# Miniprotein binders against q9bqp7, part 148

Target 1, 240 residues: q9bqp7
Amino acid sequence: VPQNWFPIFNPERSDKPNASDPSVPLKIPLQRNVIPSVTRVLQQTMTKQQVFLLERWKQRMILELGEDGFKEYTSNVFLQGKRFHEALESILSPQETLKERDENLLKSGYIESVQHILKDVSGVRALESAVQHETLNYIGLLDCVAEYQGKLCVIDWKTSEKPKPFIQSTFDNPLQVVAYMGAMNHDTNYSFQVQCGLIVVAYKDGSPAHPHFMDAELCSQYWTKWLLRLEEYTEKKKNQ
Short names: E, the ipSAE of ESMFold2; O, the ipSAE of OpenDDE; V2, 0.75 times the mean of E and O plus 0.25 times the DockQ between their complexes.

## First folded at step 11 (miniprotein)

Design yc13 (at its last look DockQ between E and O 0.66; V2 from the best seeds 0.64)
Fold by OpenDDE base, look of step 11:
Structure yc13 (fold): chain B 240 residues (1-240), chain A 94 residues (1-94)
Amino acid sequence: as target 1 above (240 residues)
Amino acid sequence: SREELWERIFELIEKGDKEEALRLLREYIEKYPDNPLALFIVADLLYDMGRPEEARKVLERAKELAKKTGDPDLIEFVELLERLIERLLEELKK
């Protein structure tokens, strides 16, 4: 049990989104402060096993590809992810704010992969928007807040070359999603609350993406795990 | 505990004491024979020790178990190591 328990949901905020869907999604800029990001917390609190496996994977990839080949591989993976997020932001943004859609960004297997998910996405409230949890002292940049199949969700888009049919195969992504949810639900910049999460794994070959829906109960379970990771991070930083 | 044993194994590997790490892993596998991760690490260590034939044999079992668990990351890692082992075996035949 976390020592510093804090709720994921804000009882002061109504579950019902107040009236008017904002015509324009929120895009709050991330302020670069001394406050740790969700990603940083998760990276610094990986288990010894996770760290070991990641390092071994890197070493073996370098043996296979060479050092330069591995750098290129890593750069390409990063670039593909970035382009995918940019394309999604463009698709999900209101038409009036759409600068000239770079048609080239839309011609990807990843975009094809998520088409069936996008059909169920509506009511976009935030895109690439910063969240801050002032009490728990962490920040993050969430990909999207929208309705998925009529449920308001924090949506996190992931790219993969391999099928990830199970939520367990998404590593710390569920923790990231609930961390964003908890922060948003208590961030004064947001007037609404989210109770659900969605992880979408898009595939390079255009095969149908896997949606991993997280209901309020599952979110609460992962929230407890997130709090433990955050406490571990805080303790490690005090000892440095 | 199981966790303490794993911590010790990783520490040994980091220190370069591969033989002692292998011994502990083998003891672990005897007790828990259906752990694909443990088998994978054994194969990986054997590869590092220049024992690719033994590594291949262990990795085959790891691969089978990994497929049963449906862990795509472990499967990928197994396949990567498999390619490296085969490359090493080919080099040793020259």
Scores: ipSAE 0.708, ipTM 0.918, lowest interface PAE 0.7, mean pLDDT 90
Fold by ESMFold2, look of step 11:
Structure yc13 (fold): chain B 240 residues (1-240), chain A 94 residues (1-94)
Amino acid sequence: as target 1 above (240 residues)
Amino acid sequence: SREELWERIFELIEKGDKEEALRLLREYIEKYPDNPLALFIVADLLYDMGRPEEARKVLERAKELAKKTGDPDLIEFVELLERLIERLLEELKK
């Protein structure tokens, strides 16, 4: 258990957005500062097993594709992810913003893959928006806050070329979601809070995306693991 | 103690003492025979050691267990290693 426990939810905050909320989703700018990001904390606290497996995977990919082939693969994955998030931000923006969409962004297998999920998404409250946990001292940039099947979620969009039917990845996606959730729930830039998470894995070939819903109980379990990772990161930086 | 065993195994692999790492891994698998990750690491090590026919046999078992867990990252890694093993087997025929 963490030595310095902190609650993920804020009792001073409503879990229901105000009906008079603005129709334009929040987009809080990310500030460069000394406060660590969620992704940095997770990268700096990987287990020895995780590091070993990632290094072996890289070596095997280089054996299959060659050094230049792997560099191209990595660059393409990054570009596709960037374009996917840009397209989703455009799609989920208000009606007037939709008139300015780049048609080339919409012609992606990944976008086709998430269409059935988007039909269940409504009440978009934030897009590509910074969150900061002032007490625990970390920052992040969340993808989306919206209702999924009537429940307000922090939604994380992921690209994949193969199905990922389970929420058991070595890349710490659930920890990322709950870290954003906790930060948002304690960030003065937001007047509401979120109790659920959603990880959506989209496929390049347009196959139906897999949604991985995280209810409040599951979020609380992952929140404990996140606090341990943050504590480990803090101790590591004290000794540098 | 369990984490210490894995740290020792990884240390041995990094030093190039692959036979001792394999011995420790096989002891681990006798205790935990249905662990698809451990079986995968054995197959990966056997591939590195130039023993692709043994690697293929172990990997088949790891593949079946990985499919039961439904872990797509492990399944993808298993499929990558399978392709590399088949390439090595084809090279050795020549």
Scores: ipSAE 0.559, ipTM 0.872, lowest interface PAE 1.2, mean pLDDT 83
ESMFold2 (binder alone), look of step 11: mean pLDDT 80; pTM 0.759

Design yc2 (at its last look DockQ between E and O 0.65; V2 from the best seeds 0.66)
Fold by OpenDDE base, look of step 11:
Structure yc2 (fold): chain B 240 residues (1-240), chain A 94 residues (1-94)
Amino acid sequence: as target 1 above (240 residues)
Amino acid sequence: SREELWERIFELIEKGDKEEALRLLREYIEKYPDNPLALFIVADLLFDMGRPEEARKVLERAKELAKKTGDPELIEFVELLERLIERLLEELKK
């Protein structure tokens, strides 16, 4: 049990989104402060097993590809992810804010992969928007807040070359999603609350993306795990 | 505990004491024979020790178990190591 328990949901905020869907999604800029990001917390609190496997994977990839080949691989993976997020932001943004859609960004297997998910996405409230949890002292940049199949969700888009059919295969992504939810639900910049999460794994070959829906109960379970990771991070920083 | 044993194994590997790490892993596998991760790490250590034939044999079992568990990350890692082992075996035949 976390020592510093804090709720994921804000009881002061109504579950019902107040009336008017904002015509324009929120895009709050991330302020670079001394405050740790969700990503940083998760990276610094990986288990010894996770760290070991990641390092071994890197070493073996270098053996296969060479050092330069591995750098190129890593750069390509990063670039593909970035382009995918940019394309999604463009698709999900209101038409009035759409600068000239770079048609080239839309011609990807990843975009094809998520088409069936996008059909169920509506009511976009935030895109690439910063969240801050002032009490728990962490920040993050969430990909999207929208309705998925009529439920308001924090949506996190991921790219993969391999199928990830199970939520467990998404590593710390569920923790990231709930961390964003908890921060948003208590961030004064947001007037609404989210109770659900969605992880979408898009595939390079255009095969149908896997949606991993997280209901309020599952989010609460992962929230407890997130709080433990945050406490571990805080303790490690005090000892440095 | 199981966690303490794993911590010790990883510490040994980090220190370069691969033989003692292998011993502990083998003891672990005897007790828990259906752990694909443990088998994978054994194969990886054997590969790192220049024992590719033994690594291949262990990795085959790891691969089978990994497929049964449906862990795509582990499967990918197994396949990577498999390619490396085969490459090494081919080099040793020259």
Scores: ipSAE 0.692, ipTM 0.919, lowest interface PAE 0.6, mean pLDDT 90
Fold by ESMFold2, look of step 11:
Structure yc2 (fold): chain B 240 residues (1-240), chain A 94 residues (1-94)
Amino acid sequence: as target 1 above (240 residues)
Amino acid sequence: SREELWERIFELIEKGDKEEALRLLREYIEKYPDNPLALFIVADLLFDMGRPEEARKVLERAKELAKKTGDPELIEFVELLERLIERLLEELKK
C-alpha cells in the first residue's frame, strides 16, 4: 500500500460531460520540465525482470541487425509512432483540411487499423494535451480525451508492427493512462474529469486494432499501482 | 519465494554463472512445467552457451505455450531467438 495515498478523482468536479463543451479540443502546451514525466517515472521503476528481458531483447536485436541496423530500426519505429499520432490529431481535430486528412489516411496501415474504433469515438475534449499533478509533482502529455461508446475516456494510442492475439502483457500502458487521468482530474487547466480509460493498439498491416477499455473500478486498481511506482521513483531520487 | 528465486537466477546470468542458473531454472520447471517464460529463458541461456540444438528443442515448447497464453511480447522475442538459433545452426554446418 502507498504511504502517500491520494484520490484519482476530484469531488469538486462534475462526473458528467457538460453541454457547454468548447468547439475546439483542448491542447495545453507542455511547460518547462521542472518535475518528472509519467514515462520517466515508469522507465526508472521497471522491475528487475522487465530490465533483464529488455536488455536481452536489445542484445538479440543487435545480433540480428547489427548495431547500425538496430539504430535504424529504433529510429523508424519512433518516426512511425510520431506520424501516427500526428495523423490521429489531424483526423480528430475540426481545424484540419479534408485534402490533407485523406492523404495521411491512405499512407498508413495504422490509420486503417483504427477505423472501426474511430467510428465509436465522439465528443473530443482534448488532443495531445499536457497534464500536471501539482500535489504529486508529475507531468504528462495525454493523447486524447473523448467519448468511446458513450463513455468519456482518456485514450492512449499505441502502434505495433504485427497483430497480436492478446494485449494483457503490455507492461505499463494501464499505469500511464491512470497517471494522466489523475493529473488531468486535478489540473486547473481542465474544468471536467474523466473516470474511464481506453488503450488502442494499432497494427502496421492495417489489421483491426485491439481496444482495451478500463472502467472506473479498474482505473482505481491501477491508480494504486501507479502511486507505488511514483513513490518508488521518489525514493530512488533521494539516493542521487 | 518465487520472486527471490527469479532475482537469484537473473543475478547468476548477469555474473556469467550460466551452469548454476540453468540448474535452478530446470528445478523451477520441474515444479512449474507449463511456464513459457521459464522455458524461453532456458532456451536463451542454452543459445549463449553454444548449445543451439538443445535451445531449439526447448524453444519449440516455449513457443507453443506462449501462443496458448497470448503474451505478444514473449511470442515476438521467441521468434527472434528462433531466427538466431537457425542462423547459428546453418553457420555451424559450414
Scores: ipSAE 0.632, ipTM 0.905, lowest interface PAE 1.0, mean pLDDT 83
ESMFold2 (binder alone), look of step 11: mean pLDDT 77; pTM 0.692

Design yc3 (at its last look DockQ between E and O 0.56; V2 from the best seeds 0.60)
Fold by OpenDDE base, look of step 11:
Structure yc3 (fold): chain B 240 residues (1-240), chain A 94 residues (1-94)
Amino acid sequence: as target 1 above (240 residues)
Amino acid sequence: SREELWERIFELIEKGDKEEALRLLREYIEKYPDNPLALFIVADLLYDMGRPEEARKVLERAKELAKKYGDPELIEFVELLERLIERLLEELKK
């Protein structure tokens, strides 16, 4: 049980979508502060097993590809992810804000993969927007807040070359999503609350993406785990 | 505890004491035979020790279990190690 319990949901915010569909999605810039990001907290609180496996994977990949080959691989993975997020932001942005859609960004297997998910996405409220939890002292950049099948969600888009049919296969992604939810729900820059999360795993080959929906109950369960990770991070920092 | 045993195994591997790590892993597998991760680590250590034939045999079992449990990340890692093992085996035949 976390020592410093804080709720994921804000009781002061009504669950009723305020009827004002914001015509324009929020895009709050991330301020680089001394405050740790969600990603940093998660990275610094990985289990010894996770750290071990990642290091072994890296070493084996270097053996297979060489050092330069591995650098290239890593760069390509990063670039593909970045381009995918840029393309999604462009697709989900209102037409009036659409800079000339780089048609090349839209011609990807990942974009093809998520088409069936995008059909169920509406009411976009935020895109690439910063969230801050002032009390728990962490920040993050969320990908998207939108309605998925009529439920308001924090949506996190992931790219994969391998199928991830189970939410358990998404590692710390559920923790990231709930961390963003909790921050947003208590961030004064946001007037609304989210109760659901969605992890979408897009595939390079254009095969149908896997949506991992997180209801309020599941989000609450992962929120407890997130709080434990945050406490661990805080303790590690005090001891440094 | 199981967690303490894993911590000890990882510490041994980090220190380069691969033989003792293998011993503890084998004891673990004897008690918990359906752990694809443990089998994978054994195969990986055997590969590092220049024992690719033994590594291959253990890794086959790890692969089967990883598939059974639907762990795609572990399957990918297994496949990577398989390729490395086969490469090493080919080099040793020259």
Scores: ipSAE 0.643, ipTM 0.907, lowest interface PAE 0.7, mean pLDDT 90
Fold by ESMFold2, look of step 11:
Structure yc3 (fold): chain B 240 residues (1-240), chain A 94 residues (1-94)
Amino acid sequence: as target 1 above (240 residues)
Amino acid sequence: SREELWERIFELIEKGDKEEALRLLREYIEKYPDNPLALFIVADLLYDMGRPEEARKVLERAKELAKKYGDPELIEFVELLERLIERLLEELKK
């Protein structure tokens, strides 16, 4: 149980858009402060088991691919993930400036994989946008806020090719989503809130992506786990 | 507690005392036999200790459980270790 519990939802906000909502998705710039990012908190609070498995995975990959092969593998995974997110931001942007799109960016197995999901996505409110929780003192950069099958969600796009097992496990991905959600719901740059989450797992070969929907109850359960990780991080920094 | 036992196991592995870590892991698995991650770590240790035939047997059990419980990240790691074990076994035939 967290000692300093804080609610994930803001009773002063609605999850429904109104006439004053912007027609272009929000993209709040990320400004680095002394406060930690969601990713840093999660990285610094990995269990010894997670750290062990990550190191063994790296050792085993190097045995299979060689040191240079592993560096190439890691670089390719990073570049494909980066291009995937860039393509999604371009696709979901309502702007008519087509010259800003790289046509090669839009041709990938991962983009084909999410096509059926994108048909159910509408009402995009934010893309690659910073969030800050002033009270709990953490920041993040969320991928997307949009309606999925009529439900306003924080959406996290994930590729299935994982260079490091357990670094972005099912448990940590939901924590990342709810941390962004809680921050957004209490960030003055946003006039609305979200109660649902969506994790979309895309595949390199173009196979249909798997959506993992998180309703408000499930988000609340993961929020409690996020608060525990944040408390653990804070205690570690007091000792350093 | 279970967390204290896991910390002890990882301390032993870090110190290079793999035989004692293996004994504690087998004790854990006797109490909690449906844990695919624990079985995987046993297989990984056995591979690292140069005991690939034993590693293969344990890994088959870990793979069954990982598929049963739908743990795709573990399945990927299991398959990586399986390939390495088979490569080592083929080298030993030479």
Scores: ipSAE 0.574, ipTM 0.884, lowest interface PAE 1.3, mean pLDDT 84
ESMFold2 (binder alone), look of step 11: mean pLDDT 81; pTM 0.776

Design yc4 (at its last look DockQ between E and O 0.52; V2 from the best seeds 0.59)
Fold by ESMFold2, look of step 11:
Structure yc4 (fold): chain B 240 residues (1-240), chain A 94 residues (1-94)
Amino acid sequence: as target 1 above (240 residues)
Amino acid sequence: SREELWERIFELIEKGDKEEALRLLREYIEKYPDNPVALFIVADLLYDMGRPEEARKVLERAKELAKKTGDPELIEFVELLERLIERLLEELKK
């Protein structure tokens, strides 16, 4: 149980959309400061098993590919993920003409993989937007806030090919989603709140992506686990 | 506790006392035979110790359990180690 429990939802905000919703999704810039990001908190509170397995995986990949081969593999996976997120932001942004988009950005197995999910996404309210939890003192950069099948969600886009096994598994991704949700719900840059999450796992070969919907109850359960990770990080920082 | 046991195992591996770490891991697996991560760590340690035939046998069990979990990252890592074990076994025949 967290020592300093804090609610994921903000009672001062409506659970209904504002009558005058903006026509352009929010994109709050990320500001440099001393408070930690969600990803840093999760990285620095990995279990010893996760740390061990990650280091062994790196060593085994280097044995298989060589040092230069591993560097190239890791760079390519990172670039593909970055391109995927850039493509999704472009697709979901208002555009006067589609031909102004980078054609290579739109040609991806990952983009093909999510097409059936995108048909159920509407009412995009934020894209690649910074969030800050003023009270709990952490920041993040969320991928998307939009309606999925009529429910306003924090949406996280995930590729099925990852450079770090066991640290960025689906287990930690729900923690990222709820951390972003809690931060957004208490960030003065946002006038609304969200109660649901969506994790979309896309595949390099274009196979249909898997959506993982998180209702308010499930989000609250993961929020408690996030608070424990944040407490662990904070205590670690005090002893450093 | 189980957490204290894992802490001890990782301390032993870090110190290079791989035989004692393996002994503790094997005792753990006798009590919890359906843990694919524990079985994988045994196989990985055996491979690292230059015992690839033993590693192969343990990894077959780990592979089947990993497939049941559906964890794609664990499955990928199991398959990576399997390839390395087979490569080492082939080199030893030469």
Scores: ipSAE 0.527, ipTM 0.861, lowest interface PAE 1.5, mean pLDDT 83
Fold by OpenDDE base, look of step 11:
Formats: C-alpha cells, sequence, structure tokens
Structure yc4 (fold): chain B 240 residues (1-240), chain A 94 residues (1-94)
C-alpha cells in the first residue's frame, strides 16, 4: 500500500463532461521544470531484472547490427514514432487548425493500422497536452484525450513492429496512462475528468491496431502501482 | 528470498563471475522450472562464455515458454539471441 495515497479521480469534478465540447482541443505546453516526468519516474524505477534484460538486448543488438547499425535502428524507431504522433495530431485536430497536411505523414502503415480505432474516436478534448500533478509533484505530456466508443479516455498511441495482444505486454504503458489521468483529473488547467484509459498499439505493416481499454476499476489498480513507483523514485532521489 | 537471489546473480554477472552466476541460476531453475527469463539469461551467459551448443539447447526451452507467456519483448530477445547463437555456430564450423 502506498504511504502517500492520493486518489486518481477528483470527487469535486463531475463525471459528466460539462456540455460544451470545446471546439478546439487543449494543447498546454510542457514546462521544463525540475519536476520529474512520468517517463523519468518509470525509467528510474525499473526492476533490476528489467534493466538487465534491456542492457543485454542492447548489447546483442549491437552484435547483430554493429554500433552504427544499432544507432540507425534506434534513430529510425524514434523517427517513426514521432512522425506517427505528428500524423495523429494532424488527423485529430480540427480542420481549421490543420496547416497543410503533409500527405506524406499520412502514408504510413501505422496510420493505416489505427484507422479502425479512429472511427470510434470522437470529442477530442486535448492533443499533445501537458499535465501536472502539483500534490504528487510529477508532470507528463499526454497524447490525446477523446471519447472512445462514447467513453472519455486518455489515449496513448504506441508503435510496434510486433503484435501486443495483451495489456500486460505493453510494459509500463498502463502506468503511464493512469499517471496522466491522475494528473489531469487534478490539474487546474482542465475542467473535466477522465475515468478510462486506452492504449492503442499501431503496427508498421498496417495490420489492425490493438486497442487496450482500461476501465475505471483497472485504472484504479494501476494507479496504486503508479503511486508505489512514484514513492520509490522519491526515496531514491532523497538517498542521492 | 527470490529477489535476493536475483540480486546476487546480477551482481555476479556484473563482476564477471559467470560460472557462479550460472550455478545459482541453475539452482533457481530447478526450483522454478517454468521461468523463461531465467532460462534466457542462462542461454545468454552460455553464449557469452563461448558455449553456443549448450546455449542453443537452453534457449529452445526458453523460447517455448516465452511463446506460452505471450511476452513479445522476451520473444524478441530470444529470437535475437537465437540468431546470434546460430551465427556463432556457423563460424565455429569454418
Amino acid sequence: as target 1 above (240 residues)
Amino acid sequence: SREELWERIFELIEKGDKEEALRLLREYIEKYPDNPVALFIVADLLYDMGRPEEARKVLERAKELAKKTGDPELIEFVELLERLIERLLEELKK
């Protein structure tokens, strides 16, 4: 049990989004402060086993690809992810804010992969927007807040070359999603609350993306795990 | 505890004491035979020690278990190591 328990949901905020869907999604800029990001917390609190396996994988990839090949691989993975997020932001943004859609960004297997998910996405409230949890002292940049199949969700888009059919295979992504939810639900920049999460794994080959829906109960379970990771991070920083 | 044993194993690997690490891992596997991660680490150490035939044998079991768990990351690691082992075996035949 976390020592510093804090709720994921804000009882002061109504579950019903106030009536007026904002015509324009929120895009709050991330302020680079001394405050740790969700990603940083998760990375610094990986288990020794996870760290070990990742290091071994890196070493073996270098053996297979060479040092330059591995750098290129890593760069390409990063670039593909970035371009995918940019394309999604463009697709989900209102037409009036759409600068000239770089048609080249839309021509990807990842975009093809998520088409069936996008059909169920509506009511976009935030895109690439910063969240801050002032009490728990962490920040994050969420990909999207929208309705998925009529439920308001924090949506996190992931790229994968391999199928991830199970939520357990998404590693710390569920923790990231609930961390964003908890922060948003208590961030004064947001007037609404989210109770659900969605992880979408897009595939490079254009095969149908896997949606991993997280209901309020599952989010609450992962929230407890997130709080434990945050406490571990805080403790490690005090000991440094 | 299981955690303490893993910590000791990782410390040994970091220190370069691969033989003692393997011994402890084998003891662990005897107690917990269905751990694909432990089997993978054994195979990886054996590969690093220049024992690719033994590594291959252990990795086959790791691969089977990894597929049953459906962990795509572990499957990827196993497949990567498998390719490296096969490459090494081919080099040793020349």
Scores: ipSAE 0.704, ipTM 0.928, lowest interface PAE 0.6, mean pLDDT 90
ESMFold2 (binder alone), look of step 11: mean pLDDT 80; pTM 0.739

Design yc5 (at its last look DockQ between E and O 0.64; V2 from the best seeds 0.00; counts 0 for: pae E 1.9 > 1.5)
Fold by OpenDDE base, look of step 11:
Structure yc5 (fold): chain B 240 residues (1-240), chain A 94 residues (1-94)
Amino acid sequence: as target 1 above (240 residues)
Amino acid sequence: SREELWERIFELIEKGDKEEALRLLREYIEKYPDNPLALFIVADLLYEMGRPEEARKVLERAKELAKKTGDPELIEFVELLERLIERLLEELKK
């Protein structure tokens, strides 16, 4: 049990979306502060096993590709992810804010992969928007808040070259999603609450993306795990 | 505990004591034969120690188990190591 328990859901916020669907998705800029990001917390609280495996993977990839090849690989992966998120932001943004859609951004296997998911996405409330949990003292940049199949979700878009059919195969992504949910639900910049999460794994080859829906119960379970990771991070920082 | 044993194994590997790490891993596998991660690490250590034939044999079992568990990341890592082992075997035949 976390020592510093804090609820993921805010009882003061009504689950009913205020009838005024904001016509424009929120895009709050991330302020670079001394406050740790969700990503930083997760990275610094990986298990010894996870760290070991990642290091071994890196070493073996370098053996296969060479140092320059590995750098190129890493750069390409990063770029593909970035372009995918930019394309999604463009697709999900209202038409009035659509800068000239770079048609080239839309011509990706990843975009093709998520088409069937996008059909079920509506009511976009936030895109690439910063969240801050003032009490728990962490920040994050969430990809999207929208309705998926009629349920308001924090949506996190991931790219993969390999099938991830199970939520367990998404590593710390569920923790990231609930961290964003908890922050948003208590961030004064947001007037609404989310109770669900969605991880979408898009595939490079255009094969149908896997949606990993997280109901309120599952979110609560991962929230407890997130709080433990946050406590571990805090303890590590005190000892440095 | 199982966790303490893993911590010790990782510490040994980090210190470069691969032989003792292998011994502990083998003991672990005897007790828990269906652990694909343990088998994978054994294969990886054997590869690093220049024992690719032994590594290949162990890795085959790891691959089969990894496929059964449905861990795509481990499968990918197994396949990477498999390619490296085969490359090393080819180099040793020249």
Scores: ipSAE 0.672, ipTM 0.911, lowest interface PAE 0.7, mean pLDDT 90
Fold by ESMFold2, look of step 11:
Structure yc5 (fold): chain B 240 residues (1-240), chain A 94 residues (1-94)
Amino acid sequence: as target 1 above (240 residues)
Amino acid sequence: SREELWERIFELIEKGDKEEALRLLREYIEKYPDNPLALFIVADLLYEMGRPEEARKVLERAKELAKKTGDPELIEFVELLERLIERLLEELKK
């Protein structure tokens, strides 16, 4: 349990985005100030056991693939993830510049994998947009805010070569989603609130993606865990 | 006490004292027999020490426990080490 609990929603600033008109999605640029990002907080609060496993995994992958093979593997995974996010931003945005890139990005297994999910996505409100929690002092860059099956969600797109059929198997990704949600709900650049999350795990071979819907109750449970990680991060920085 | 034992084990591995780390890990597993992480680390150390048949036996149990937890990263680590152990066993047959 966190020592300093803070709500994930902002009831004092709740509004009802009734934008019946099709507006372009928000894309708030990152600020130049340097406060901790969600990903930095999560990376710096890994347990010693998690760090050990990661380092051993890297060493064993190098034994499996060779040093050059591991570098190629890592670069390819990163580029595929980047291309996947760029393709989704292009698909979900009606902007001219992004349309120019969509034809060379549409032919991938990951895009095929998410097609059945995209049929249920509508009302896109934000794409690749910065969020800042002004009270808890952290920042992030969320992938997407849109309706999924009628629920407005913070949506996080992930690529994977291994099946992840349960939300527990998505590791720290639920913490990332709720951290973005909390930041957005307390960021004056946004006039609306979001209560739900969605993690979509897409597969390289085009197999149907796994959606992991997070209702408000589940988001609250993960929000508590995020607050603990943020507290741990803050304590580590005060001891340095 | 449990945390202190893990810190000691990681210190020994970092320093390269693999035999003492293995001894402490076996003691840990006797006390906490359902920990797939501990079993994986024993298998990983045995592989490094050139004892792949022992590593394979331990890893098979680690694999079963990792699947029960649903931890995809540990499952992936176990499968990777399994391939490396089988490769070493094949090399030793030559």
Scores: ipSAE 0.418, ipTM 0.800, lowest interface PAE 1.9, mean pLDDT 82
ESMFold2 (binder alone), look of step 11: mean pLDDT 80; pTM 0.759

